# VH-VL binders against q9umr5, part 125

Target 1, 268 residues: q9umr5
Amino acid sequence: SYKPVIVVHGLFDSSYSFRHLLEYINETHPGTVVTVLDLFDGRESLRPLWEQVQGFREAVVPIMAKAPQGVHLICYSQGGLVCRALLSVMDDHNVDSFISLSSPQMGQYGDTDYLKWLFPTSMRSNLYRICYSPWGQEFSICNYWHDPHHDDLYLNASSFLALINGERDHPNATVWRKNFLRVGHLVLIGGPDDGVITPWQSSFFGFYDANETVLEMEEQLVYLRDSFGLKTLLARGAIVRCPMAGISHTAWHSNRTLYETCIEPWLS

## First folded at step 5 (VH-VL)

Design u2 (framework fv_mavrilimumab)
Fold by ESMFold2-Fast, scan of step 5:
Structure u2 (fold): chain C 268 residues (1-268), chain A 122 residues (1-122), chain B 111 residues (1-111)
Amino acid sequence: as target 1 above (268 residues)
Amino acid sequence: QVQLVQSGAEVKKPGASVKVSCKVSGYTLTSLSIHWVRQAPGKGLEWMGGFDPRDGETVYAQRFQGRVTMTEDTSTDTAYMELSSLRSEDTAVYYCATEYSYSFLPDAFDIWGQGTMVTVSS
Amino acid sequence: QSVLTQPPSVSGAPGQRVTISCTGSSSNIGAGRYVHWYQQLPGTAPKLLIYANSNRPSGVPDRFSGSKSGTSASLAITGLQAEDEADYYCQSYDSSLSGWVFGGGTKLTVL
């Protein structure tokens, strides 16, 4: 009766992290088939994002095929970028609600414990030298590193984010835009107390300019040029923004108030 | 990699027409949005027209409508700008330029030709 | 007739900061259109210096920065050097004219 829900986890994460989310869904929408994809768990989440997209695509195809009425995606943190690419590369997806749970949709530019684990001596100001190398682009976190002080290097070297955001040309861009526009609802969730996603407005397609002033989605070139369909989706009434203060990065999938306010209304 | 090479300087009498060429090398003309910008001696930059990829058409600035024609020859990767009914006020350097075109968000003129001086004098 | 207004000249000494303003209207910068900046050295074609309000092309020093607020934009040059002496132009798209517009240009003199 309820559309199936597919959950895609984030960096250094696994399906176990979503046990509370599954509990909430079962309480409000009993009988919902929820599949938390158990791929690229833990350290494997560092694999290049295009490799992850291919693996998740293979897992998602049979689930979508069994649900002709459509499916919902809930995609957490880095997983939100995987889902962005899935919606673009799949010419037959039947996704109704794409719920992006604190994902760096315009990229990341911040010092975090995850970054220090991988690059202990780096600072955000110096990471561009590693991330925008061919070697660096073999790590998922570098695929969405977006240094606002080296935007030209980001545009030329990003093998993933610059392409899915339409910031650099790709032969498949027109098809990717057409595919992405099939989504029913784009539900964006995030907040100022996340503590990991920097700037937190990246979860809402806002990002730093070269002076580290945050420009919101409607001021972004990707929106104004409608590169992958954001302006069209907004005009259609298909974009939902749900910011919430007081929630840390690891709590988005386990906060009941967040679930009831931002997620529950979009599960049919 | 991409270069725009323009034709040489020209001297014309009032009432004549001038046709400036802009040869694209290192890329194909049909993949670029070519714009024309002029600059009178000691004056600022003035956009004359160009290809607008949003509309898929060539757009001319209102001031030049009826006097300017912008064409392209795909077989030679050459863009042309022809300005008719020349006046002394048309004395200027004429530039061809590409809109920032290697992302799906072209919006700035990132590659410029060297300029063509057109002098209109009696 | 320039649609975007720039001061005709600015000057500074080596090492100082200068700011060049670009004032538009609701049909261009105020409509959310991006602002681009060009540097023109004497006798040369313009060179793209800043695109989409605040982004630098490869090879442009971080001494150059752009910003935008409301109907206006600014180009800031810190640590001013003799080789920065040039004309600077802002550019945007104007929806009422359905075309590109430039500022009148600002001559920067390094004293």
Scores: ipSAE 0.000, ipTM 0.375, lowest interface PAE 20.4, mean pLDDT 87

Design u20 (framework fv_mavrilimumab)
Fold by ESMFold2-Fast, scan of step 5:
Structure u20 (fold): chain C 268 residues (1-268), chain A 122 residues (1-122), chain B 111 residues (1-111)
Amino acid sequence: as target 1 above (268 residues)
Amino acid sequence: QVQLVQSGAEVKKPGASVKVSCKVSGYTLTSLSIHWVRQAPGKGLEWMGGFDPLDGETVYAQRFQGRVTMTEDTSTDTAYMELSSLRSEDTAVYYCATEYSYGFLPDAFDIWGQGTMVTVSS
Amino acid sequence: QSVLTQPPSVSGAPGQRVTISCTGSSSNIGAGRYVHWYQQLPGTAPKLLIYANSNRPSGVPDRFSGSKSGTSASLAITGLQAEDEADYYCQSYDSSLSGWVFGGGTKLTVL
């Protein structure tokens, strides 16, 4: 039988967004137990990411414990960062495939409708003033705001992303790296037509330098230092990169070709 | 504040068609997903369908397939629901509804029109 | 016909607690789909009361709470007040129908 699949949604999102994904999985892998976690839905997705990680951890523990052959994670957008942290904080996770659907793994630096809704007068160039305050760090979107022009503030103020990426020291960093390396496959999905994740290469651990030139994963200090295990995973053949053009941010979980190409092969 | 303002009550003969309008005020129609829900007198709520202008897709409830058409005029920020081949059992209050106050929330209808009574009688 | 099952009526006295159940199936609530709750006062349009299982819109008192377990959901009203007398509807998405479904409604009478 197939391993259970756990789905973690994104910002202002819910389990309903995955109705097509569930149909695809049922068609190709009938009998798969798919759990779409109904935690931190809608506005609650704005709560601090560490709070979300704790809640999702409590929900996934019994699922993982009852699946000795392993589970798969499908984590969409902001949910991919929740899953990154889950894999690091859990000493006993048995995740085979971690499938990251267009998640800002190195952070976000772009003007989006979500930001305009929360901060109508903000510009990406000035959002660092809000996000890198203690008040701003109480919002999930600010936990992965990565302003390439204020990297010193990002490193000092980010309560989440800088820590899970090993960009700032943490007492648990060595254990988090060991735990993350237990994953069977890291499947990275994203593309240039996403329209929300900025830069889109953030989904593949690429990001802007101070001149807003994108540097790919292999040029990042986190990769070169192997801070949480990316270099080790790549060397053992455990990282899968599946870029696809023509897919907007809200369509990653409902595109059949994307599912068949990038997701289906990793659902054993 | 976002408001949905519907057209006035209609009285139709069996076999006729009715077209109810829903005008968006205080926001842009293209940023909203408009749904249509009806309620027969003394009965419960029944979802008829909805249009997502960003995707261009309209989904109709199976019961209304072939009889209902939902359209939008973005130039006037007005959504429409047309129901054809009317029968007496189509007598109901017809509502348009959408999510707004919470932005990109999961398909909950937090803004409702005032309702349009459609009476089908001979 | 309603796809989600609610009791047709429930009653309570002021200050008491009442609960309204909403029973679905594996194609909707059991599939992990959200449950939303609406309050309809006589002669008015429905009003969103609870969204995404347990969240309250601004302006809804914390006397109203929602929960979900398995194929069912529940709306709890504590400290019952006369103005709570209304019809209550649950709503979810059904994957087999590819659309939204409502419960049959529950009439709450405050005695």
Scores: ipSAE 0.000, ipTM 0.399, lowest interface PAE 13.4, mean pLDDT 87

Design u21 (framework fv_mavrilimumab)
Fold by ESMFold2-Fast, scan of step 5:
Structure u21 (fold): chain C 268 residues (1-268), chain A 122 residues (1-122), chain B 111 residues (1-111)
Amino acid sequence: as target 1 above (268 residues)
Amino acid sequence: QVQLVQSGAEVKKPGASVKVSCKVSGYTLTSLSIHWVRQAPGKGLEWMGGFDPRYGETVYAQRFQGRVTMTEDTSTDTAYMELSSLRSEDTAVYYCATEYSYGFLPDAFDIWGQGTMVTVSS
Amino acid sequence: QSVLTQPPSVSGAPGQRVTISCTGSSSNIGAGRYVHWYQQLPGTAPKLLIYANSNRPSGVPDRFSGSKSGTSASLAITGLQAEDEADYYCQSYDSSLSGWVFGGGTKLTVL
């Protein structure tokens, strides 16, 4: 039998976005129980990420409890950050494959139409003024805004991403690392034609330095210090990187070739 | 599946107030950004206000500020739009609308209520 | 007055192509804001036809397409059919007004 799959959506998203993904899973792994979580949909996806983590935690506990052989997570966009924190705060998760679909794992720094929609008077160079305020940190997008030109403000003000990445100290860091390391596989998916996640290499734990040059995962302090277990997972052979060109941000969950190449092999 | 069902037609006198309801079914109100749009007979669509996630609150179009109040009752999944000091030119069909299906691009209104005709006459 | 300008009417015969323009300014379409299009059949609520410049919702035929350039957008309808007779509205967000704006609407007549 196949392990159950839990799907966590992204910013301004809902379960409807995953209809093609569910069709693909049903075709290749018939009988798989797939639960797409209908929490923090639409505008509620703007709620602080720690609030979302608590809600999703309460929803996944009974699913994990009835699946002693383990479960898989498929987490899209912002949902990948929710799943990152979920795996760290749960002392008893039994996740085998954590599949991250184009999620800004090291943060977001880019001018996109959606940022203009959300913050109409702001450019990426000025958004730090809003996001790194206490008011701004009440919005999920600001919880992972990572301005490489104001890294000091990011480190001090980020209430979510800097903490789960171990970039700022937290009393629970050691237990979060231990919990996260229990995951069987970390499957990272993303690509240069996403058009939203900026830099797109954030989906693979790469990110801008102060000159906006992308440094890959192995050059990041969080990796080198093994702050939450990336170096340990890579050494264990548990990190899978699956980049694919030609896929826009809203198409990751509806592209058959992407599914067959990057997702299907990890749904035991 | 998700539907917006509005209250029935109203006839009001000049100077009165009207309160139109919009019941969310098949989904929870708190997950949606409800907007209100009106259309006078033979005229175009006019946005009146709605929840703006950029401010985390309801915003009103300038010409309706001071006359319109938009509220939500999450216990009944019902949104309300109350327009006061009614004039004959407020005669219109009033729609509630929201974005549901398109996720990351949440300013398109893909779900609309059926509309509520409000007639202001003696 | 509408912030987004549309022609009040367009017409075509069955099988032909028609286009409906939507002209904005630097505070809306010119600022990179998305353009959405709505179809309103007589006596009904508007229906989303095109979202985010060029994308079609499920169930909308590929005869309908959208495009955007500079401060303007366009809706194209190919293979015109009698049931396409309706009012069409463009919509965007305006930064100077801090709110959503609609075009004045275009009445499409199918001959």
Scores: ipSAE 0.006, ipTM 0.504, lowest interface PAE 11.0, mean pLDDT 88

Design u22 (framework fv_mavrilimumab)
Fold by ESMFold2-Fast, scan of step 5:
Structure u22 (fold): chain C 268 residues (1-268), chain A 122 residues (1-122), chain B 111 residues (1-111)
Amino acid sequence: as target 1 above (268 residues)
Amino acid sequence: QVQLVQSGAEVKKPGASVKVSCKVSGYTLTNLSIHWVRQAPGKGLEWMGGFDPRDGETVYAQRFQGRVTMTEDTSTDTAYMELSSLRSEDTAVYYCATEYSYGFLPDAFDIWGQGTMVTVSS
Amino acid sequence: QSVLTQPPSVSGAPGQRVTISCTGSSSNIGAGRYVHWYQQLPGTAPKLLIYANSNRPSGVPDRFSGSKSGTSASLAITGLQAEDEADYYCQSYDSSLSGWVFGGGTKLTVL
């Protein structure tokens, strides 16, 4: 039989968004136990990411304990960052495939309709004033706001992303790296037509430099320094990159061709 | 290298208040999460609460809520713990300790002050 | 009252292996929270001995080790030495209390 699958949703989302994904999994891997976690749904997805990590950690511990052969994670959008932190903070996780479905792994720097809901008068150039304050860091979206023009403020104020990426020192960095490296496969999925994740290459650990030129994963300091294990995973053959054009942000979990190409092969 | 230096021993009468200081050296207070832990003579460690100056929030243990106040003075890199309405049962060594942690992920208390003995007697 | 349960004392001879248990519940250790261990020598402040279940800070000998299983954790000391005579405390985070909790402490006596 197949390893259990745990699904973690994204910003302003819930388990309902994954109904098609569950149909696909049941069709190709019948008998798979799929748990879509109904924590931090809707507006509660705005709570600080470390709080969400703690809640999801409590939910996944018993699932992992009952599956000695291992589990798979499918983590969508913001949920991919939650799963990044879970793999680092859990001393004994048994995750085989971590499937990151269009997640801003190096952060977000873009004007989107989601930001207009929270900060109607702000432009991406001005959000650093709000996000890099103590108050702003109480909102999940600000935990991974990465303004390439204020990298010093990002490094100093980011309570989440800068720490899990090893961009700022933390006493637990060595433990977090060791824990993350236990993952079997890191499957990165994303594409140019997403329309929300900016730059879309953030899903593949690429990001803007100070001139808004995208530098790919292999040119990032976090990769070159192997801060949390990306270079080690790549050398081990454990990183899978699966870009796909023509898919909008809300369609990654409901496109059959994407599922068959990028997800199905990693669900053992 | 971080060091935490606490104020000297205090003797107080029941009903009084005590304010213990914890001065940070080697780093700035704003880069640290400070916690307070007490230990009655011959007894175990008891967490009282902690202040994270990066987030600007404090959390107090339920048993001390209403009697304890934790503050900071960033201009002098000094954290304070004030305990009011003292009882003989509050006789203890009070420690400050630092935790490097952001958000709700708990980390270990890696650097400790030397402790401040507070004696409550008539 | 202590939320985490430790034996009040443990004894061993020089060179022996001793273990100190720390028993929690589903709201702390059982929820997958980290367990940290502290050593308190007589008359001194506590010192971090083990962090995040099994990791040693710089300067802590490798004869000290930590482990965690289910709702419990253990500190193991091999090659017991006279200078190990101290009180040992476990610590974890409790989600129901939204705060830190310590074990009651274990006095290690080297015979």
Scores: ipSAE 0.000, ipTM 0.393, lowest interface PAE 16.8, mean pLDDT 87

Design u23 (framework fv_mavrilimumab)
Fold by ESMFold2-Fast, scan of step 5:
Structure u23 (fold): chain C 268 residues (1-268), chain A 122 residues (1-122), chain B 111 residues (1-111)
Amino acid sequence: as target 1 above (268 residues)
Amino acid sequence: QVQLVQSGAEVKKPGASVKVSCKVSGYTLTKLSIHWVRQAPGKGLEWMGGFDPRDGETVYAQRFQGRVTMTEDTSTDTAYMELSSLRSEDTAVYYCATEYSYGFLPDAFDIWGQGTMVTVSS
Amino acid sequence: QSVLTQPPSVSGAPGQRVTISCTGSSSNIGAGRYVHWYQQLPGTAPKLLIYANSNRPSGVPDRFSGSKSGTSASLAITGLQAEDEADYYCQSYDSSLSGWVFGGGTKLTVL
């Protein structure tokens, strides 16, 4: 039978957003046990990402323990970063497919309504002043703010993304890399019409250089140095890239064609 | 395994300076955040300064600003804490400590030096 | 003066449960900053006992547990033993001070 599926939501989101995804899974893989984690919902999604990682880890441990054959993760938007960290900090995870659903894996550098709500007078060019302060790093969105014009500040001040990407050294980097490499498949999903994730190629480990020219994953130092295992996973045939045009940010979990093309094949 | 080994006890007169060393072994100093914490006899722990990964720089506690200097010699994997204009209330055990997560979350002082007793007396 | 408030002492008999509180503010624990706990035996350096609110380092028995609620944190010790007699310190990061802060310490006496 099918491995259990654990779903992790995104910024200002909740389990209710995944009702269509649950319907699709039930239609194509009947009998699958799907758990959508009701933690850090709505405004609580602004809590620091390391706090969210701890809470989601506590929820995930008993689910993985009950499924010795393995589990799948579907992690949406900000939730994909939570799942990245979970795979690194858990010495005993048994994740087969990690399905990253339009998540800013290399960070975010774009104006969104979420940022305007929290910082109404800020433009993306000025957000580094807030995000790279100790106070700013207490908000999840700032934990993955990656200003390509202030990369030195990002590298030194990011308490989360720079560390899990191995862009700044950490004593546990070797253990985190070894843990992450246990994943069976890294399924990356995203697209140019998302409208929120900026650049959209961040969902595929691409990102802006200092001129705002997007460099793809294989041109990134984190890939070339194999800082947390991307190069090893690609060589192993474990990375799946599934871009799709025509899908807005809030529609990734409710588009049937996207599900059938990019998600369904990885839910063994 | 990572170890922090500190220099020996010091006796100083008021107005003097003291420089305590902390040698890192079993790991590379450049990959560790070294913090300095003191403890007066029979009193609690007081953070003096260290590398703040959230700010990406060395930060000193407000009450020591202008009197403390924290430096590193990467060639010898040794961190230093120098405290100037010593007063009798600076009599304390001075510890170096580092953030080395146990595989989960960063940010805790999980490895400590043995401490250096600094006595300031006339 | 300490930024984080702990009771100066707590006592219990062997086998009992004791709880040590750590009260902060909106600039530290209340801002979501992690709370760490240290045990200090007489004449020794502090030892990390609990990190990031509730996690135990390898070798720390499960009798020790940590929790956080609002602007406060608590260290609970169940099945109290004579060797638990020590000073206990909470620690967090304070955004307004841009630095680490410790509680004043709690002396645990095992009766």
Scores: ipSAE 0.000, ipTM 0.391, lowest interface PAE 17.5, mean pLDDT 87

Design u24 (framework fv_mavrilimumab)
Fold by ESMFold2-Fast, scan of step 5:
Structure u24 (fold): chain C 268 residues (1-268), chain A 122 residues (1-122), chain B 111 residues (1-111)
Amino acid sequence: as target 1 above (268 residues)
Amino acid sequence: QVQLVQSGAEVKKPGASVKVSCKVSGYTLTYLSIHWVRQAPGKGLEWMGGFDPRDGETVYAQRFQGRVTMTEDTSTDTAYMELSSLRSEDTAVYYCATEYSYGFLPDAFDIWGQGTMVTVSS
Amino acid sequence: QSVLTQPPSVSGAPGQRVTISCTGSSSNIGAGRYVHWYQQLPGTAPKLLIYANSNRPSGVPDRFSGSKSGTSASLAITGLQAEDEADYYCQSYDSSLSGWVFGGGTKLTVL
């Protein structure tokens, strides 16, 4: 009787990371059909996000078609951005709960070990030179790099995040907004001890201003302009915020208390 | 380019211990999950243990619990596997391997060492 | 035997298709765990051939493909060549053992 669940992984990740999540779902919602998508795993997670969106779209279409009552999405880290784009480009999706698990919804601006693998001499202050180049935009990490000190470059060069956030105009923006608004619930999960997502409030649509002061979702221009539907969803009562301290970035999908508090209630 | 280079062949007597090394080059050991797999002559692959990123710790296969120890020296980017109380059945090629995904969030053993032959005989 | 079951040998002629099965249980493949495949040429270390059920690393020819259904996985090799003669191993994670498991291996002979 439970709706099927589709899981989308993150950067340098694979379906293996969700083995505990599968166990938790089976315990609390026995009989739930869970599909963890095995696309763009490991190193392939560095492919441009629009390429990943296309591949995941092809994989989710038959799953959604077989579940007329609807499906739930659980999208981890970078996967949360893939799922945001999926909901916008699909004019026929039937997603009930979109559960965003520590995803950089407003972008990333932080020095992390993951980024150092590709750009070992870069600091967050100078990565904009690489990411906002045509070459840099061929890497998923750079598709959501959001330097608050070079917002003009971000708006002009971002081929993904600025477009799905409605921060730069696009011919499909009105249709993307309409499609996104079809979602039943937007469940946002994240926390201060993540250690990778910077600022951690990006998981809740908060982000740095030019002085690196975090402004929450309601103070963002994308919210105030209702660019892709956040203000409408909040007014509808469809946005759920579930922050939790004490959880590191690689533990969101394997913490039982987090699952019971933030995920389990939304898997009807 | 990540490469794993293992120490040379060993000959041990029953009851002794052997310690095989695995030197990481082209990357930092601290960001890799090193696993150990053995293969007896003419037999299949057997996982012995390795780093489990879920638990943040090294886990060992049940049949080797109590006589295998896996350690790392990050200052020399070298991983070690020590097997004690050796029996003739421990004669095998021992491999170190690391999981796919640049070592941060692994999913498959995509980089392998060349193997170390350990012979246990009287 | 091994936790994952493979046929001990398979053979084919050049240009033909062969399939190698890997049968698991509800604690590994049946639990939705990934299946990876390794090729081991005589005298060499194993080489990753297929990862995460069906994906090929760079440099692996499209003659090699993987699939997974229920508690089993399969490796298909089309256009069989003499150089494909090797041992093939499947691998997955087993939740009841809390660790990785390998199949017993399949020796492919090209006649």
Scores: ipSAE 0.000, ipTM 0.407, lowest interface PAE 13.4, mean pLDDT 87

Design u25 (framework fv_mavrilimumab)
Fold by ESMFold2-Fast, scan of step 5:
Structure u25 (fold): chain C 268 residues (1-268), chain A 122 residues (1-122), chain B 111 residues (1-111)
Amino acid sequence: as target 1 above (268 residues)
Amino acid sequence: QVQLVQSGAEVKKPGASVKVSCKVSGYTLTSLSIHWVRQAPGKGLEWMGGFDPRDGETVYAQRFQGRVTMTEDTSTDTAYMELSSLRSEDTAVYYCATEYSYGFLPDAFDIWGQGTMVTVSS
Amino acid sequence: QSVLTQPPSVSGAPGQRVTISCTGSSSNIGAGKYVHWYQQLPGTAPKLLIYANSNRPSGVPDRFSGSKSGTSASLAITGLQAEDEADYYCQSYDSSLSGWVFGGGTKLTVL
């Protein structure tokens, strides 16, 4: 018998996007109970991330309770950040593999098409004016906007990402770290041809410095300080890095080779 | 497959109102941003309004403000566009459109309804 | 009002290259807004041809390409074929109108 799998979608997304992923799982692990959560679908994915975390938490509690052997999470794009927060706020989660499909773990800083759709007059250089306002923080995409040229504003105004990454002090940080460290495996997936996640290394906890030079995870203060457990997880052998070239942002959940290489091995 | 299926042709008298429907098939309405575009016979495309993610509200083109109302019925996956105080110049094909395959694109309309011909005459 | 200006018509012989211009202003294309292109065959709904300045959807031949410079964009069609005869529309966002705008349309005739 295989552990149940819970799938959390991304921005402007729903369960429909995962039909190929479900086919792959059914082929390689027949009998696996897969639940794709239809919460905050489509435009509702713009709701503040903490609101989404609470809703997804309520949905996953009964699934986890019925699976004493544990569950796996597959979390796509923005959904990976929701799952990061779930693992920190739940003091009773039993997640074995947390599989993050091209999620902006250190944030987003890119002049990409979906930002132009949401904020047509904006460029990445001036989006900080909108995102770091109280109004902007009511939108999920602004909750993980990380402008490397305005790091002081990011640290002060980010109501979500700076907190879950331990970049900003919080009374619950010690408990959140303890909860996150219960995860069996953190499987990070992403690649240079994604085209949306900017920098693509954000999916592996790398990010721009003030000169827009990418520093990898081991050079980040959040790793060096072990703010939420990355250094401890890496020392434990619990972090898996699976980069793959040639995959666009909307194809991570529908590429068979990607599934067989990066996902299938972690679905015990 | 995602499709937008619109209601049938309408003939209305000047001063009346018309309500055009757009049913989403193969996907959920709440997952799509629906826009309305019209085209008078032999003329170009004109955007009338659609979902504005900045405040979570529908936004209307200035020219149609006060005459157009766009609503959605989530239970039936159907979007509606109602245009009041009809004049002969409102005779046009009315389209609903959305971004499905390119949901991250800035108002690129990937999926279009078949169009609804509205004729304003007695 | 034609906020984005396109030539009303363009023509070419089979196998030739044609270019359709879309001229905007500082409030739209000149402000860095993306340009999309649509193809409309008689009696049909418009079809997305080019998105975000230069990208092709699945199923659109590589004979179609888009570019953008300053306040203008252009659609280029190489190896012109009879089936390309249609109306072509550009689209962008206009800050002064706080809304989306289409060009007036260009009728392509294959001689």
Scores: ipSAE 0.000, ipTM 0.406, lowest interface PAE 14.5, mean pLDDT 87

